# Ledger of designs, part 18: VH-VL binders against q54e53r186to356

Target 1, 171 residues: q54e53r186to356
Amino acid sequence: AFKKYKKAIEAFKFVITAPASALSAITVEAYKKYLIVYLIQFGSVQHFPKCTPAVVQRNIKSHCKPYTEFVQSFSNGNINDIMNKASSGAEFFQKDSNWGLVKLSIKSTYRRNIKKLTQTFMTLSINDIAEKVSLPKAKAEQFVLKMIEEGEIFATINQKDGMVTFDECFE
Key: E = the ipSAE of ESMFold2; O = the ipSAE of OpenDDE; V2 = 0.75 times the mean of E and O plus 0.25 times the DockQ between their complexes.

## First folded at step 11 (VH-VL; framework fv_ustekinumab)

Design v3 (at its last look DockQ between E and O 0.70; V2 from the best seeds 0.00; counts 0 for: pae E 3.5 > 2)
Fold by ESMFold2, look of step 11:
Structure v3 (fold): chain C 171 residues (1-171), chain A 120 residues (1-120), chain B 107 residues (1-107)
Amino acid sequence: as target 1 above (171 residues)
Amino acid sequence: EVQLVQSGAEVKKPGESLKISCKGSGYSFTDYWLGWVRQMPGKGLDWIGIIYPGDSYTYYSPSFQGQVTMSVDKSITTAYLQWNSLKASDTAMYYCARLDFFDYGYFDYWGQGTLVTVSS
Amino acid sequence: DIQMTQSPSSLSASVGDRVTITCRASQGISSYLAWYQQKPEKAPKSLIYAASSLQSGVPSRFSGSGSGTDFTLTISSLQPEDFATYYCQQYNSYPLTFGQGTKLEIK
């Protein structure tokens, strides 16, 4: 729903899809960011934009292996595998100055998983939410509160029993 | 290499102000919560609170709310713990510590500590 | 607040011994439990997170177990450098809380 990064994605697509006879460093940098920002924005994986040159497709994997392995881990939605891939590539992501984007892409997955719960359940405890999305109770509560504040979900938290009631509309 | 380097020991009188520092290096300072932990002489560890350097958002332990102020200057990757008016009971070792990457709430790296002594 | 109670408060053991330290939470914390080692006049060092996951660079003689409210730290074969105070910490709920510590002395 919220489209914060669409302009950035279009800029990266422009660089990646430019006609090329060889793989450039600028294309490699754009592709690394494209993969992660696409996940943040859309919650899905598109490994190559339409019209990506064949020379880019053939050669870019060897330059971006930690990135392609990281984004591929999202295809099954296993958050533990995603975190393991992030940890394995952490030094590489940090040296590229992309660590913040990697961390944000993982946190976006939690928000999407919590939002799915509002579409499935009428009420859940904070403990239940935390278990279902694999977060500590305190962090699950923080996500829920932030998402309510931002209007991403409509819910009420009963402070006495920790039950979260998901509202149809207008909280 | 991740490092948290704290300012040197302080000897103060009751009523004086104090600001101690913790400089982070070897990691993205704005991407990790930073916590402060107190250890009274010969005692265990007390959590003071955590601060997010990216936006300076703070969460204090109820035991320390209103007792100290946490702040950061992200341009120099430095966090601060500050008292406006020290008490003798503030005598302790103060540690800064970094929260884990996944923001679960345990501390993966610790500073060397700053000893604060408050006596008349 | 979740109270964390460690036992014993102190213990003595010989090099080569197997030692076990326990930590009990006043309510369920799932597996969100860390263990720290603090040598005299030094900063704490992270040993274990998620109740049983060993931090990088920590010797394999350290292990952790437990879930819910009851947790243990085990040192399978005590070494001279293991003289320290050990703290558990829960991170399931705010405020973050530590156990009172267990002082391990070498006989």
Scores: ipSAE 0.363, ipTM 0.748, lowest interface PAE 3.5, mean pLDDT 87
Fold by OpenDDE, look of step 11:
Structure v3 (fold): chain C 171 residues (1-171), chain A 120 residues (1-120), chain B 107 residues (1-107)
Amino acid sequence: as target 1 above (171 residues)
Amino acid sequence: EVQLVQSGAEVKKPGESLKISCKGSGYSFTDYWLGWVRQMPGKGLDWIGIIYPGDSYTYYSPSFQGQVTMSVDKSITTAYLQWNSLKASDTAMYYCARLDFFDYGYFDYWGQGTLVTVSS
Amino acid sequence: DIQMTQSPSSLSASVGDRVTITCRASQGISSYLAWYQQKPEKAPKSLIYAASSLQSGVPSRFSGSGSGTDFTLTISSLQPEDFATYYCQQYNSYPLTFGQGTKLEIK
């Protein structure tokens, strides 16, 4: 996953930073994907790559408002804001065939937040995890199970009481 | 436009096997969970289970675990619900439905339903 | 399992009436509640999610409220096309569960 998105980001950077006298449709589409994929990869917001032509910087924002608002919502750490911006821009994301990427970025954020909990706590209930990351209990449990299965986190779940014990990570 | 089109009505006898289908279109089939819901005649809605077409991961209701099998064929964007041995009590309308964008567990789009009648 | 109990099971009303349907969960489900409308011989239609958010295309006369265990669906001014059966559904915990339904009939 890391390699995949890294390569994609570099490809988008190549397009966005190409010398240009005017903004092109290809550059706009590349920038839209760049914003979302960057979030997926790094969990942070990056508006422009280094060496982006001034003409692109001046004109591209007006074409990407739903995307810039969406990625900006990640900066405040409020999941409700993220969901609201995703919903508000849904029509645009779908039209651009980027809806899947948007979903992936949100899921990646939940995984990141769950992983962060493992660094702070030794034990948590599924309910507590759900509350802390703003997910339904069932969905939170799905995330945790999948993350354990994939080796993203090291944990054991007691099915009787829903307690999750985070194990030491041997990196 | 998002659409879920289900196979036609079925009339079966007890003990027979059955596989009904639900074809999705107008969206990325592998990116959304699909669920199945049963509605017995004149009754309410019963959750059967959900399946993720991307990797065929499933969750079943305890009431339906071992009674039915969910599957998908990604190549034709079709989900299936099957019985190995039907019972009269399986007589019902069966709906497939897509889970919401965030995959939380409510259904935003529904198929038209498949009526299954099992009688001697 | 979380039991969802709707009230009433049936009610009669007239066009223009304000109608309220309640749904109670046996335990806390936060705001993870959806409402569906089903007309005779038709598939259910999504109305509300997250307890109070309207699905796209749903008339504004529909509204949802509540959190925790008690939820309400309100139709501010009943229209002829609103006579149907309504279901609530929780998606906080598996198994997903529906209310028994509320049949709204014309008086």
Scores: ipSAE 0.058, ipTM 0.720, lowest interface PAE 2.2, mean pLDDT 92
ESMFold2 (binder alone), look of step 11: mean pLDDT 93; pTM 0.945

Design v5 (at its last look DockQ between E and O 0.74; V2 from the best seeds 0.00; counts 0 for: pae E 7.9 > 2)
Fold by OpenDDE, look of step 11:
Structure v5 (fold): chain C 171 residues (1-171), chain A 120 residues (1-120), chain B 107 residues (1-107)
Amino acid sequence: as target 1 above (171 residues)
Amino acid sequence: EVQLVQSGAEVKKPGESLKISCKGSGYSFTDYWLGWVRQMPGKGLDWIGIIYPGDSDTYYSPSFQGQVTMSVDKSITTAYLQWNSLKASDTAMYYCARLDFFDYGYFDYWGQGTLVTVSS
Amino acid sequence: DIQMTQSPSSLSASVGDRVTITCRASQGISSYLAWYQQKPEKAPKSLIYAASSLQSGVPSRFSGSGSGTDFTLTISSLQPEDFATYYCQQYNSYPWTFGQGTKLEIK
């Protein structure tokens, strides 16, 4: 996953930072994807790559408002704000065929939030995890199981009582 | 426009195998979960399970685990529900439905349904 | 499993009436509840999600409320096209479960 998005980010940077006398449609589309993929990869907001032409910086924001607002919503870590901006911009994201990326960024955020819990707590119920990350219990459990399977977290789930014990073995 | 188009009505005998289909269009097929719901004649709705076309991850209702199999063919944006050996009690309308755009658990778009009749 | 119990199972009303349907969960499901409308020989249609959020394209006379275990679907002024069967569905815990349905008939 890391390699996949890293290459994509570099490709987008190449397009965005290309010398230009005017803003092109290709640059706009590349920037939209860059914002979301960067968020997926690093969990942080990046507005412009280094060496972005001034003409691009001045004109591109008006074409990417739903995207900039969406990625900005991640700054405060409030999932409700993120969901609201995703919903409000849904039409634009879908039109640009970027809805899948948007969903991936949101899923990535849930995974990060769950992972943070493993660093704070030794044990939690699935119910508690669900509440803390604002997910249905079923989805929270789904995430936790997937993350365990993929080796993203080290934990054991007691299916009888729904208790999750985070293992002390870390990478 | 988002559409789910299901295969036609089926008339089968007990013991026969069956595979019904649900074709999605108007959206990115691999980015949305699909679910199956059973409705027996004159009865309510029963959740069968959900499948993610992107990686074929599945979740079944315990009542349907081992009784049916969900699958997808991404190349033709089609989901399938199959039985290896039908029973008379499988007589019902079967709906495929797309899960909400945040994948939480409600269905926002539905197929027209496939009527399956199993009788001797 | 979480049992969803709707009330009433059936009711008769007239055009223009205010109609209320309730759904009770056997255990807490937060706000993870959806409402569907189904007309005879038709597929279900999504009305409400997240207990109170109106699905796009659904008339504003439909509204949902509640959290935890008790939920309500309200039709503020019943229209002729609203006579149908309504179902609630919880999606907090697997397996997802539906209410038994409420048939709304014309008086």
Scores: ipSAE 0.787, ipTM 0.907, lowest interface PAE 0.5, mean pLDDT 94
Fold by ESMFold2, look of step 11:
Structure v5 (fold): chain C 171 residues (1-171), chain A 120 residues (1-120), chain B 107 residues (1-107)
Amino acid sequence: as target 1 above (171 residues)
Amino acid sequence: EVQLVQSGAEVKKPGESLKISCKGSGYSFTDYWLGWVRQMPGKGLDWIGIIYPGDSDTYYSPSFQGQVTMSVDKSITTAYLQWNSLKASDTAMYYCARLDFFDYGYFDYWGQGTLVTVSS
Amino acid sequence: DIQMTQSPSSLSASVGDRVTITCRASQGISSYLAWYQQKPEKAPKSLIYAASSLQSGVPSRFSGSGSGTDFTLTISSLQPEDFATYYCQQYNSYPWTFGQGTKLEIK
């Protein structure tokens, strides 16, 4: 299934950037989801939307510490640090009913990292892919197969030797 | 509180069809792979396959490919293992088990098992 | 297929003993190894993942070690409830495979 997060991001931005004299609980909830959904959609960290009120910027980080630490771990962090931040904040994410989004952001990151390999290498073994993205071989194979099936990457897998040949898109 | 509750024991004859169930609760059912494991009487554990309830994607162990079918009804958070034509050699205990999100392939929670007996 | 071989296949021990069970993979599996406990007529229970990480709720007398091909499960002071069959499982490569089991019996 195609995930359409751009509308959700715009709705969260609307709440976060609304004129305010004080930080509201609705704004805190929107910001938590905004941080994670932005990672899912764009693969990068964006701390504040344009035109976020000063009162929000000054006060919101102390209410969202597990979230800001988690998304920050994607900047120059290795996947192990990302998983550690996810695990350390897990109870907080679960209480907020956001654990599913956190896990999805990690899944999206693995798919992006595998896609980057198609831009760097012409061939790699499944084992090499697994090592480069820090996954067990079985999981890496699963990601590659799903990404080929869904048209996210263009590749051929030789099942006998486990070699993956990355093809350029045939437009 | 993660729970996997399986359907009750089955006694069947060779050639009959069968569908056993595994209902997940206490977690986001569509966010975790769910696996099936066979244990023959007095024997060890054999991995059958895994299914992702979010999109019904499946991977089968080669020794079970074509022998069984895994499926999911996510509206009732239930997974199924199905035979079109049972054999006496299908007599075993069948477990469903959830994969850990971070350690893919590690089963962190197990169902109680469904005993399937196929005898004439 | 990666073959997982456990040793010993069975052993007899007394309460309070230190028990060691070994699991060997036919190929390198990094640290993608789990240990399960199964009591008679019950479902397996998850003990250890990633070779050495303890599952939540598992007593600290259980520990795991190893990487590559050789792995060890240790019970530092055996308790009456620990008599069971123990399985290792690799999850590095499809198909995922289990060891044949190690039956731990009361002496």
Scores: ipSAE 0.016, ipTM 0.642, lowest interface PAE 7.9, mean pLDDT 86
ESMFold2 (binder alone), look of step 11: mean pLDDT 93; pTM 0.942

Design v6 (at its last look DockQ between E and O 0.64; V2 from the best seeds 0.00; counts 0 for: pae O 2.6 > 2)
Fold by OpenDDE, look of step 11:
Structure v6 (fold): chain C 171 residues (1-171), chain A 120 residues (1-120), chain B 107 residues (1-107)
Amino acid sequence: as target 1 above (171 residues)
Amino acid sequence: EVQLVQSGAEVKKPGESLKISCKGSGYSFTDYWLGWVRQMPGKGLDWIGIIYPGDSDTYYSPSFQGQVTMSVDKSITTAYLQWNSLKASDTAMYYCARLTFFDYGYFDYWGQGTLVTVSS
Amino acid sequence: DIQMTQSPSSLSASVGDRVTITCRASQGISSYLAWYQQKPEKAPKSLIYAASSLQSGVPSRFSGSGSGTDFTLTISSLQPEDFATYYCQQYNSYPLTFGQGTKLEIK
């Protein structure tokens, strides 16, 4: 997955940074995907690749407002804001066939946030995890279980009391 | 437009097996959880379980664990609910419904329902 | 399991009335509550999610409020098409659970 997104980002960068005298439709579509995939890969916002033509920088924002607002919402780390911007731009994302990427970016953020907790805490309840990452308890538990299964985090869940103990990473 | 279309009404006898279907369209089928809900005649709604078509991950209500089986066929964007041996008490309307992504756990789109009647 | 209790189980009202339905959870569910409308021989329809967010296409006369354990669905001015059964549902914890329903009938 890591390699997949990295290659995609490089491909989009190639398109976006290509010499141009005018903004093209291909460049716009590439930039939309670049914003979301970059977010998935790095968990941060990158608005323009280095060496993006000035003409592209000046004109592309007007075509990508739902995307720029969406990715910008991640800067504050407020899940509600992220969801609101995703909802507000849903029609645009779906029209562009980027809705799947948007959902992946949000899921990736939840996973990243849960993983971050493992770096700070030794033990947390599922309830505490849910509260800290702004998820329903049921969904937080699903995420944690899946992440354990996939080897993304190392943890043990006590099913009786819902306590999660984070284990030492082997990698 | 998001649509969930369920199979037709079923009339069965106790002990028979049954598999009902729910076909999704108008959205990415593998990216949304689907749930099943039972409604007995004149009664309220009972959650049966949810399934993720992308990897067939499942969560069952304890009340329905071992009583029914959820499955999917991604190639035709169809979810299934099946019984190996029906009981009279299984008589009910069964709904499939999509869980929304924006707010985990509630159902934003519903199928029209499949009426299952089990009688001797 | 989290039990959801609706009040009342049934009520009669007239067109134009303000109607309030309550849903109480046996334990805290934050704002993870949804409301559904179901008409006879029809599938449920989503009305409210996240306790107070209106589903797309739902008339503004519907509103939801509450957090924690006590929640309310309000119809500001009842219309003829609003006579139906309403259900609340929590999605904070598994198993997902519904209220027993509130049947809204014509007076």
Scores: ipSAE 0.147, ipTM 0.749, lowest interface PAE 2.6, mean pLDDT 92
Fold by ESMFold2, look of step 11:
Structure v6 (fold): chain C 171 residues (1-171), chain A 120 residues (1-120), chain B 107 residues (1-107)
Amino acid sequence: as target 1 above (171 residues)
Amino acid sequence: EVQLVQSGAEVKKPGESLKISCKGSGYSFTDYWLGWVRQMPGKGLDWIGIIYPGDSDTYYSPSFQGQVTMSVDKSITTAYLQWNSLKASDTAMYYCARLTFFDYGYFDYWGQGTLVTVSS
Amino acid sequence: DIQMTQSPSSLSASVGDRVTITCRASQGISSYLAWYQQKPEKAPKSLIYAASSLQSGVPSRFSGSGSGTDFTLTISSLQPEDFATYYCQQYNSYPLTFGQGTKLEIK
């Protein structure tokens, strides 16, 4: 789960960095996906792969404005700004068939924030987790249970009091 | 324009099986949770559960767990609610409804409803 | 399970009146509350989300307020088309639960 997009990112980089005398539609499509998928995989933004041709760097942002604005909203970590940029670009993302990737990037941010809590706290209630990541309790519980099930975090939930105890990973 | 169009009314006998449908259009069907809500005659609204068409993940209300099955055929943007053995107490209006993109648990669009009548 | 209790269960009012419907949760739900309108023989329609945010296309005479356990839906100047049953619904915890409804009748 943690590294599942690395091969896709390398394929997009190959397309984006290919020698070019003009910006192509294939390069634009690869860049749109690259921006979001890089964000999903690494939780940060890299606007241009190393060795991106100058003609691509000069011309591509005007074709990808909703995408660059969306991924930039993650730099300060404000979930409201992220949601606003997703909503502002929704028509473009849907037309490009990338709406699902946008949703995955938002979900990956919640998962990353929850994972950080496991590295800071020994125990938290589901209510505490929900408040800290700005989700309804039901959705925070869904994330936690799914992350335990998928091996992304190692934790035990005491269903009597809703306390989550974060376990050590010895592998 | 977002639309949820449900299958027509059903009249069944106790013990029979039934599968009703909800077809979504005008939005990215696989990117939104879809829910089912029951309204018994003259009564309020009961949440049945939600399903994510993208991966078929499901969450059922405890009172409906094991009583019905939710499923999806994303190739035709259609969700289903299914009973293996209907009871007279299953007589109700059944709505499908869509959650928002951000997965908050309220419904922004509703189908027209499917009336299910179970009697001898 | 979080029980949602609406008050009143039925209400009669005249066109132009200011109408208030209340909804109380048995436990704190923050602001994760929605309001729906259901006209006879029609599907429910979303009015309010997040306790106070107006759904797009909903007339501005509708408003919501509250947090924690106590919530209100207000219609500032009742119109003939507002005859309906109104439901609150919490979405903080599973199972998702609805209030029992408030039937609004126009005098």
Scores: ipSAE 0.679, ipTM 0.844, lowest interface PAE 1.0, mean pLDDT 90
ESMFold2 (binder alone), look of step 11: mean pLDDT 92; pTM 0.940

